# Ledger of designs, part 8: VHH binders against q9w197

Target 1, 300 residues: q9w197
Amino acid sequence: RLRLQDIPALTQDHCRMRDPAEVERIINEFVIGGPERMQIVSDFDYTITKQRTEDGGAVPSSFGIFNACQSLPENFKAETDKLYHKYRPIEIDPHMPIAEKVQYMIEWWTKSGELTSGFPFDQSEIDQIASKYTHALRDRTHEFFADLQRLGIPTLVFSAGLGNSVVSVLRQANVLHPNVKVVSNFLQFRDGLLDGFQQPMIHTFNKNETVLNETSEYYDLVHTRDHIIVMGDSIGDADMASGVPASSHIMKIGFLFDHVEANMKKYMDTFDIVLVDDQTMDVPRTLLSLIEKQHKLNLE

## First folded at step 1 (VHH)

Design D04 (framework vhh_7n9e_1)
Fold by ESMFold2-Fast, scan of step 1:
Structure D04 (fold): chain B 300 residues (1-300), chain A 120 residues (1-120)
Amino acid sequence: as target 1 above (300 residues)
Amino acid sequence: DVQLVESGGGLVQAGGSLRLSCAASGFTFSYYAMYWGRQAPGKGREWVSGIYSGGGYTAYASSVKGRFTISRDNAKNTLYLQMNNLKPEDTALYYCAKEYWDSGYEYDYWGQGTQVTVSS
């Protein structure tokens, strides 16, 4: 019953849709189904955090927070910088086939695990560094998570970054509510020394239901929730909710910032809504607002 | 060794035009978004414009939109800012800035700046 033309947030030039009629249909299904059928699956780096700041200041990734820790060996910081310089251009390259990129992601994570081994580390340093980046979250992220908590909507933060940093930022921003679960790469310790990362390795191109099967407690919570909002900044993020029943209604929201012209076709083919240089949670919040408004009317 | 060298500033009358250039070296220019910022006397730095790695998407502060045009030449590793219909309030030191990569350190790669003075 709702029409896209009547939703201002969805009629902006930076909000792109391959199939507006399908987006409109999914929104109406979400509104009819209400919050009880909803779940959120979201990336963290450059999805919950901003892709840019207004003053040219840097928004570090979750690994960037870790790499800034003072107790890390100087050689470690230099070596991780070399890996980032080598592999990041490959990760974001708009012309390289995804199958080829996957092999480079496996190389990157393997070498990173080897570097992240054999020395002691004080995890409290992550909290110190992360505390300065709570304001690097996408505008109105606090309100977005408050909306989700109020509506009782389970929220999975599914990140190919470093979970220790993700949890620290979310906790210090006061958005790590009981309905929020984090699935990511976490540091592993053996005999008081770093021992790489806990398995399985999560990278940009393997975020999908197979990895979610490792978190059976969360699956039990959400398997009856067939209305899903997926949020991400990379093509691989669109598959985070793969394997759900064909009767499910999934709204895929992609935040596009890098290589806009080269990536636009792929993003529009992959996501239902593509948000170009939108550093806010306004579109996801608008969807929640529409669901909540109808839910309140139904309770009258 | 990342280096950004701005040029093209100067004194201009209100309503005039200037073209700023930023010569970049020490990194693969075509992989990174680039920005122009400015700092007026007694003020903090303010963002002016941004251009993404391929050059197709551009963004502008509301105060300069329609008057300034950001562009880049990836073959020459050069960023440009075409400033038209300049106003006295555009008087500032203009800086070129590089998108950072996650290097384990927090860096903003800013150049030395180029002074723009608009007389009324």
Scores: ipSAE 0.000, ipTM 0.134, lowest interface PAE 15.8, mean pLDDT 81

Design D05 (framework vhh_rezetamig_d1)
Fold by ESMFold2-Fast, scan of step 1:
Structure D05 (fold): chain B 300 residues (1-300), chain A 121 residues (1-121)
Amino acid sequence: as target 1 above (300 residues)
Amino acid sequence: QLQLQESGPGLVKPSETLSLTCTVSGGSISSSDYYWGWIRQPPGKGLEWIGHIYYSGSTYYNPSLENRVTISVDTSKNQFSLKLSSVTAADTAVYYCARDYWEGYSDFDYRGQGTLVTVSS
């Protein structure tokens, strides 16, 4: 039986847990179950990418990478900014019911799709912009994905951002291994012109609806894997694995950076582990290391 | 059946430009789904990515090589090429041309057989 006090990465001051006994229990279940029962579900923006660079510089979101492309119409940034200023306050409103917020998210993404239509676009521009930000992945992300590949753990990168940017960053960082799947919003083309985004549209409040259905390849791959590590930087990310059986063991890891004191209570209530200004994959990697160590012993 | 084949001189003098061509057969280079690139393997070392090109002519290069690398595409000949300037003995390697599917980073789904380029006087 593993004890939290014997795991250095989990005893650091920036690693916060509302219920350490429950975290310890889930870790021991993961270790007993081994890699064959594991799957990862992770957000991309500010989860696989850092929330800040070492010098405090801004890290662009997946849409931020797209917005930097020169093939976009001159007014594109101004029009997307109008949508952001209208809908972002609604998205983060703590008092508006989620069902009402969903309708506004559908409006936002529909209008974004309309703006992202009717002009030619060279997808290699995304690669050129993304190449400037491969250093913005959390420290030891390459090692984390290498661990997942070696252990054969299916990894879903589930993003409400732009999948073209997500894929570009992961591929150029050499971490888009065969066990990694990206579910996100992808650009659509018709007759050589942009035609919005491929359906279905993924937004903050429907990440849990797109992932698990009986006809999807993802469901066939992962329905027998009931030990799940969920990683995210926002409250909505905690529900990415909803829809799995109640018997599942889920470890929810939240990366908290902004307004730490104000957000701590909600993050502690939502995530099993809250990592405060931790720009590394050290905690997720530690969990994999514990699983791998026991797995090797069991093979003997 | 898609095939990629490298061609070019197997010996280049120090300080000169290494020039290779990749001929694509059995499929079109004018596809929005793929990048076309170059990778190399120096003797006793691992694979090193050099750069890639989209059929439109847009390029992305390995930052460690970017000041010396030019990749070009000729869609009419179904070919793309590599020029690496100011070569040294460190550029001695087996050079491969490859196709890369932008949506999934796997093992370059098609690769040429490789061509050895030796940098020596």
Scores: ipSAE 0.000, ipTM 0.130, lowest interface PAE 16.6, mean pLDDT 83

Design D06 (framework vhh_8ghr_2)
Fold by ESMFold2-Fast, scan of step 1:
Structure D06 (fold): chain B 300 residues (1-300), chain A 121 residues (1-121)
Amino acid sequence: as target 1 above (300 residues)
Amino acid sequence: EVQLVESGGGLVQPGGSLRLSCAASGFTFSYSYYIGWVRRAPGKGEELVARIYPYSGSTSYADSVKGRFTISADISKNTAYLQMNSLRVEDTAVYYCARESSYWYEGMDYWGQGTLVTVSS
């Protein structure tokens, strides 16, 4: 039996838990179940990427990487900024019902698609920009993905950002192994020209694993891999694995950086583990290490 | 637009070989998660025969074809291949090249037109 007090990574001041006994219970279930029952579901922007660099520099989002591309039309940034200033306040409005916000998200996505159409674009330009930000991955992300590959753990990167940028960063960092699948918004091309985004739209309020429960692949994954680590930096990320069987064991890890005091209560109520200004993969890696150690003992 | 165009099907004798090709356009293999070959015989459901992740070269096969069929991809040509050896009468089917969706709930999101493979005397 493992106790939290004996796991150094989980006893640090920046590692916060509302219910330590429940965290301890889930860890022991994961250890008993082994790697073959595990899957990972992770956000990308500010979860796999850092919320800040060591020098305090800004980390661009996946859409930010796209917006930095030189081949975009002269007024593209200005037009997308107009949409951002209109829809972002709606997205984060604490008083507007989610159902009403969803309609505005669809409107924003549709207008963004219209702006992202009718001109040639080469993925290599995203690759060039993305290459400058491989340093912006959380410390020990390479080791984390290597651990997942070695253990054969399916890893879903589920992002409301731009999948073209996500894939580019992961590929250039040498972490896009065969066990990693990216579900995100991807650019669509028609006759060599941009034609908006591929359907369906993934946004903050619809990012949940129930939408993946329509194929034999997902069905098999759910039935054989009912132990899940969910990683995110926003409240909506906590529900990415919703819709799996009630018998499943889910560990929700939240990365909190902005407005810590104001957001702490909500994050503590939403995630099992809240990591405050932790720009590393050390906690997720520690969970994998505990699972692997027991698995190796069982194979003897 | 995304297109997958198959070629190489035809009539072959039992024990023979065929190589199917799948030329992709409208996307690059460096960003395709999986390319699969799916076959459909008359009166039977669809069977995923072989699957490749072109970026890494990782492959998987249905038990019915293991050791006889080999899937491969040429990223520079944006083309996937299915080398079919030791063909049997029961391999007779329409073979489709398909791209596995980046969204698991969609399954195969783009399909080729299909190419007929007939194994008979």
Scores: ipSAE 0.000, ipTM 0.154, lowest interface PAE 15.6, mean pLDDT 82

Design D07 (framework vhh_7ubx_2)
Fold by ESMFold2-Fast, scan of step 1:
Structure D07 (fold): chain B 300 residues (1-300), chain A 119 residues (1-119)
Amino acid sequence: as target 1 above (300 residues)
Amino acid sequence: QVQLVESGGGLVQPGGSLRLSCAASGFTFSYYWMTWVRQAPGKGPEWIATIYSGGYTMRDDSTKGRFTISRDNAKNTLYLQMTSLKPEDTALYYCAKDSYYEGWSYDYRGPGTQVTVSS
């Protein structure tokens, strides 16, 4: 059996665990099951991308990349900023029931779609801006995705952001391999003009497997894969793999950067592993290496 | 039934050009993103380019200077114009119906057209 003390990446001070014995148990279950039982479910903004650049600067979100595009109408940013100031306080309100918040998210999505309609747009503008943020991916993201492809592990990038930007960044980084699927909000076009967003809307409160269509090709890839690594930077990301079978083992990895002291208890209660200001993929990559090497030895 | 049929492949010398076609049926072609993918012997599938329903394109950096994706919605046909072909471009080329909401799929591709670049 693997012990946590034998895994240097998991013994660092910035790697926090509420229940180390449970983490050790899940890792050993993953090793027993091997790569063929694995799948990855990951957020994009501030999870695949860094929460800060090496010089300490802010990293743009997927919508931030879009908002920098030159083909947007004169008043587009002002109008989207108005929607943000109206709906963001509702989104983060700790007292409002989730069911009530959902209706406001639908209203926000509908109005954002109306603003994102009736003008031409060239995807190459997103590509140009995204190309400037290769350094914004977590260190060793290329190696992590290469390992996932080699092992044949389905990887779902599940984002409440703008999928056009997500795809552009992943593709230009050469990590959008065939085993990688992106579920996000995508621009819709009609006769060369923007026509809002494709359905269904992905927002903070429906970012879970219940929004995925059972007839999608994603379901066909993952229905036999009950060992899951979930990665995210927000509390809501922890539920991205909800609804899986009782035989499932889920390792939830949370990237914590902002207001560390105030958020630590909540993150440790929510995630199995909390990585404090860790701008690398070293922990997820180490787990893959252990799963591959130990499983192979067991087969021999 | 979604059907995609690729054509235009063949044997070509290094530095040559080929134009691949993909004939689509069984769905409203003009509403979908379309993608070209290739698979070389002994290797995994490699994405080349995607063209959105409105004609906007995304292209792989390693081939974007030599390969151009285009579409004709009136003919339900997707094209890949390839120039300055190299031996490493030898692969089975196939088109796929695409939605980034669902990701691109092997299940929505055609049987492919073989491109061999050799002397």
Scores: ipSAE 0.000, ipTM 0.158, lowest interface PAE 15.8, mean pLDDT 82

Design D08 (framework vhh_8k46_1)
Fold by ESMFold2-Fast, scan of step 1:
Structure D08 (fold): chain B 300 residues (1-300), chain A 121 residues (1-121)
Amino acid sequence: as target 1 above (300 residues)
Amino acid sequence: AVQLQASGGGFVQPGGSLRLSCAASGFTFDEYAMGWFRQAPGKEREFVSAISYSGGSTYYADSVKGRFTISRDNSKNTVYLQMNSLRAEDTATYYCAAEYGYDSRYSYDYWGQGTQVTVSS
């Protein structure tokens, strides 16, 4: 039996747990079950990408990458920047009820769709911008995805951002392996012009109902995998696994950076592990290492 | 055979310093994360500090953070624990441990024999 006190990455000050005994129990279940029962469900923006760089540089969201494209209309960048600065603080507000936040997310998405319509656009511009941000991935993300590929663990990147940017960053970082599936908001075209986003709209508070409808092939890979690691940077990310068949063991990992003191109680109540200003994949990789070690012993 | 030889313990007054060493043999040292654990009489073993295979990442228990420093010399197959500002509560047998893999974040495969540290006036 593994004990938390013997796992250094889980005993650090920045690694907070509301129920350490439950975390320890889930880890031991994962280790006993092995990689065959595992799946990962992860957010992208500020979860796979860093919430900050060490030199203080800004990390763009997946929509921020799109907004940097030069062929967009002159007013597009200013208008979408206004939307981001208006709606992002609402999205992460610890005091606003979720029902009110949902209405603002619908407003944001609707207005973004209206702005993202009526002009031609080439995906290659997203690729050019995204190439600059492969190094903005959380430290040891390449190693994390390599671990997942080697262990054959299906990985769903479930993002309320822009899937075109998500896929571009992951592909150019060489981490979009065959076991990785992206479910997100993708650009839609009509008559050669942008026509908003493909339905359904995915926002922070509804990332749970689309998996079966949009990824039937992926569902077939994961329906027997009842050991899940969920990773996110916002409260809504904790529910991403609710779209899969009944699971007995879920480890929810939350990356907390914004409004730490105000958000701590809600994050502790929502996630099993809360990582405060941890810009690495070290904790998720630790869980995989424990699973892999036991799996290798069992194969001997 | 795998061997982890811990040394450097002894008797020291509160506020004093000791440097523990753990010499490793029988495995490829630079492929292993290394850790220090301690056990006081009648108590369970507790984590003290750990270092990744490359030395690029270090971890410390809250009780020793700022006072202890872990380091390694892969050319000498040795891990060290520099203990400063020692307290009576640091009295324990100190064990070094090795884990194959990516870094210091998992359960340990090999355990050394202990070295006794006694902090008393």
Scores: ipSAE 0.000, ipTM 0.185, lowest interface PAE 20.0, mean pLDDT 83

Design E01 (framework vhh_8k46_1)
Fold by ESMFold2-Fast, scan of step 1:
Structure E01 (fold): chain B 300 residues (1-300), chain A 123 residues (1-123)
Amino acid sequence: as target 1 above (300 residues)
Amino acid sequence: AVQLQASGGGFVQPGGSLRLSCAASGFTFSSYAMGWFRQAPGKEREFVSAISYSGGSTYYADSVKGRFTISRDNSKNTVYLQMNSLRAEDTATYYCAKDWEGYSLYDSEFDYWGQGTQVTVSS
């Protein structure tokens, strides 16, 4: 039996746990089950990408990459900024019921789709901008994805951002291996013009199994894999694996950077492991390493 | 490296005016949206106002519309909040905030809160 205290990556000051005994239990279940029972479900923006660079510089979101494209209409950024300032305070409002917030999210996405329509656009502009941000992936992300590919662990990148940017960054960073699937919002084209986003629309409050149930191919890939690592930077990311069998073992890893003291209680109540200003994949990689080490011993 | 210095708070009587300033350094100010938030004792932090990176778009909480005006001077790396017709319920510590993303306000949160400046509206 592995003890939490003997795992150096998990004893660092920036690694916080509400229930260390439960974390230790889940790790031992993962190690016993091996790679064949594992799957990863991860957010992209500020989870696979850094929340800050080493110099403290900003990292653009997947939509930020799109908004930096030069061929967008003159008023595009001004109009999308208006929507952001109207709907973002609603999205993060701690007192508004989720059901009411969902209505505003639908309204926001509908209006965003209308703005993202009626003009020509070339994916190559996203590719050019995204090429500048392969360095903005969390430290050792290349190694993390290589570990996942070597172990044959299906990896779902589930993002409420823009999938065109997500795929571009991952591809150019050479981490979009065959075991990686991206589910996100993708641009739609009709007769050479942008026509909003492909359905279904993915937002913070519907990043869960209900949306994924619309894609049977995902279920076929992962239905035998009841050991899950969930990674995210937002409270809503913790529900990305909702709807899996009750017998499942889920390790929820939350990357916390913003308003640490104010958000700590919510994050510790929501995630099993909270990583404070940790711009690396070291903790997820450590979990994979423990699984792989035991797996190799079992094959001897 | 990011630094936000809020100032201009103080005591005012109901119906009075104050102008808050937030001096920014350590980032390309003209590329980021800026906002003002406030927190009264025993209450949670509340959105007050925001201004786009260019100054072309401004946003206000319903409680302050028509009374407060946000503006920015990109040449001085400063964002301002002009507060008119102040009410007792406006009493709070006011915080200046930078949008975290830098390129787009979309799917980003305001971060890098300033020290704050206390506003007290009392007779």
Scores: ipSAE 0.000, ipTM 0.195, lowest interface PAE 15.5, mean pLDDT 83

Design E02 (framework vhh_8k46_1)
Fold by ESMFold2-Fast, scan of step 1:
Structure E02 (fold): chain B 300 residues (1-300), chain A 124 residues (1-124)
Amino acid sequence: as target 1 above (300 residues)
Amino acid sequence: AVQLQASGGGFVQPGGSLRLSCAASGFTFSDYYMGWFRQAPGKEREFVSAISGSGGYTYYADSVKGRFTISRDNSKNTVYLQMNSLRAEDTATYYCAAEYLESGYWDESSYDYWGQGTQVTVSS
């Protein structure tokens, strides 16, 4: 049986756990179950991409890549910024019930769709900008996705951002392998013009099974895989795998960078492993290596 | 090189007015929420008011709503707090703080940069 003390990546100061015994238990279940029972569910923005570059520079979000496109109408960014300044304070309001916040998220997306309509746009412009940010992926992301492909582990990239940018970055980074599926908000075109976003809308408060159940092809791939690694950088990401059987073993990994002291208690209450200012895939890769090592031993 | 310089505090009688200023340097001012917090002797620091980077959205604690007005001048990198109808309970050191756009304006621990503070005393 594996002990946390024997796993160097999990004993580092930046690797925080509320319940180390529970983490150890889940790891041993994963190792016993092997890669055939595994699936990954991961956020993209600031989870697969870094929260900061090596020089401390900002990493654009998937929508930030789109907003940088030169062919967008004059003042497009100013109009989208007006919506952000109206709805972001509502999104993060600690006193407003989530059900009420959802109505404002629907309003925000409707208005964003209206702004993102009625003009021509070429996907190649997203591709050009995204090509500059393939190196902004978390360190050893290429190796992480290679591990997943080798082990045959289905990987869902589940993003409330812009899927066109997500797919472009992953494809150009050479990590969009056949086992990787992207569920996100995608641009819609009608008669050569932008026509808002494809339905259903994915936002912070519905990034869970209620959206995923409408993606039956992915469900058929993963319904027998009850060992899940969830990765995210926000509290809402912890629920991306909600709705799987209660008997499932889920390891929730949270990447915490912003306002560490303020957010630590909530992150530790929400995630099994909290990684503080860790711009690498080393912990997720370590879990995969433990699973693979036992799997190879069993095959012998 | 980030600096927040609060000023404008002083002694005032109940019902009086004061205008606090906070001059900012070393960051892109218009990208930050600016907040005012206050702390009275022996009490916890509490939220007073916040303003979005564009100035389009303002927030107030219930205790100051209708009496205080927050504003900003992005051309001067300055945020202001106009305090009217001052009460003895408003006596505190007032701090200005800057928060990057993605964090909670109401949570003092989410603020990245803090000023030195300016003392406000409301007494007869």
Scores: ipSAE 0.000, ipTM 0.127, lowest interface PAE 17.2, mean pLDDT 84

Design E03 (framework vhh_surovatamig_d1)
Fold by ESMFold2-Fast, scan of step 1:
Structure E03 (fold): chain B 300 residues (1-300), chain A 122 residues (1-122)
Amino acid sequence: as target 1 above (300 residues)
Amino acid sequence: EVQLVESGGGLVQPGGSLRLSCAASGFTFSDYWMSWVRQAPGKGLEWVATINQDGSEKDYVDSVKGRFTISRDNAKKSLYLQMNSLRAEDTAVYYCARDLYEGSYEYYFDYRGQGTLVTVSS
């Protein structure tokens, strides 16, 4: 039986838990089931990528990488900025009901698709820009993904961003192994021209419902894997696995960087483990290592 | 208690300038992204500008780029909006707002002040 006090990575000041006994319980359930029962569901922007670089430089989002491409039409940035300034205040409005916000997200997505249509685009530009940000992945992400591949643990990268950028960064960082699947918004082409984005749209308020309905082949792979680690940097990321059976055991890891004092209570209420200004994969990697080793010992 | 107190609004002629100030108290000002938002008569709330904790990152709505400058003084716990080349369309109540979530593209305002009226008219 693993005890939290014996796991140094979980006793650090930057590792916060509302209910340490519940975290310890979930870890030991994972030990009982072993890697064969596990799957990972992770956000990309500011979860697999850092929230800050060591020099304090900005890390672009997956859409930020796309918007920096030089072959986009001269007016593209200006038109997408108009949509951002109209819909972003609605998206983050604390008083508007989520159901009403969803309708505005559909409008935003539809208009963005219309702007992202009718011109040729060379995806190699995304690769050129993304190559500059492989060092912006959380420290020891390569080691973490290598461990996941070795253990055969399905890893879903579930992003409301741009999948073309996500795939490019992961591939160039050499972590896009066969066990890694990306579910995100991808560019669509028609007769060599951009034709908006592939359906269905993935936005902030529907990340939890797309996978089970649209990816039956992935579901067949993971339906026996009811021990889930969810990783995210925003409150909405905690629900990425909400469509799984109620019998599942879910460990939710949240990366908190900005407005720590104001956000702490909500993050502690939402995530099982809250990592404050931790730009590493050390906690999820340590959990994986301990689960593997203790599971093997229990089988002997 | 968190308090945000705006000042500096008034009547100004087109092409004129105004500097808005926001005095913050009741929280650690330097830990928060801060924004200016406005509401024109009969219209909804519109985001105008935002600034991160140390002032190294700033963003603006397109209609004010090149005319407005957001800044902060963490020692004085104050947020500013320098408004130049004012237009009739800038007429609105301006609110100082504290952001809760910032670091990714997700943020929201948990507190706004009472606002300061800016009227651009001849």
Scores: ipSAE 0.000, ipTM 0.159, lowest interface PAE 15.4, mean pLDDT 83

Design E04 (framework vhh_7n9e_1)
Fold by ESMFold2-Fast, scan of step 1:
Structure E04 (fold): chain B 300 residues (1-300), chain A 120 residues (1-120)
Amino acid sequence: as target 1 above (300 residues)
Amino acid sequence: DVQLVESGGGLVQAGGSLRLSCAASGFTFSEYYMYWGRQAPGKGREWVSGISSGGSYTAYASSVKGRFTISRDNAKNTLYLQMNNLKPEDTALYYCAKDYEWLGSDYDYWGQGTQVTVSS
């Protein structure tokens, strides 16, 4: 019944789709199913946060916020940069089997944990640094989270970054509502000293529903919610809901910012909707508004 | 710009050996993971072997494991593939390749290739 041509937010030049008919079909399924069948799965870095500020300024990642803390050892950033240069090329290799890449992600994680151990750390330093980047959230993120809370839609913020920073930013922005759950990497302490990161490790290749199903409370909350909006800025983010039943309807929204022409084909092959240099939550909010409008009509 | 020039291919009989070389320029070779791929006549590209930037990690396709050895010389910006106990099914154009990320997007670059023909 709904046609894409009648949804202004989806007809803009910066909104690209490989298969508009399939997008239209999924939207109509969401509208028919209503809020009670919905869940959101979203990346944090460069998805909930902007890829650029309005004046072109840099936005730090969740680990970038941590690296700015003064309590870290003098050589900490240099040592973590060395690990990044060693392991990132392995991470992005398109031909290496994922099973082999996973072993190197474990090695990277272990060495990062060793660097992040044996010294005292005040978690409030993360709060201080995070407070400087409240302007870095995508425009209308507060409204987006308010929409989700009002509609009672469970929202999972699923990040391979640092959860301590993620929670700090969301809390300070007043969007960490009861329907929002954060699954990420968190700092671990032993006897008042940093002791690496809590298990399990969240990395690019295990951000999916299979890992999430290890928590029975999470499964009980979402097992009846087979209509999913997935949001991300990286190709790997598209798989965050890969483990759900075949009956599920998934709308994958990808935020593309740099080297648009070179990356367009891969993003369009991976995501249902590709948003080019769109530093707003307007498209996700439009989908929620269509669902809400029909839901209100059904209650009359 | 990035340039990759493969050499060392040729005609060899089954059971023989060849060593391929890839001369790299236009980027900081020592900072990048490198790999070898191949393309048989009328078929798509397939991954053969890869090596980390410092050479501490190597990986191989099941079809070549135990017969091929990948190595690199960062001082000479050169990647190598030692191929032993060659089989007719190893006949292909062999490519050297580099990949890089660009704000979360994969990007790979392939050289011109060097032909390997294994007779039986």
Scores: ipSAE 0.000, ipTM 0.138, lowest interface PAE 16.5, mean pLDDT 82

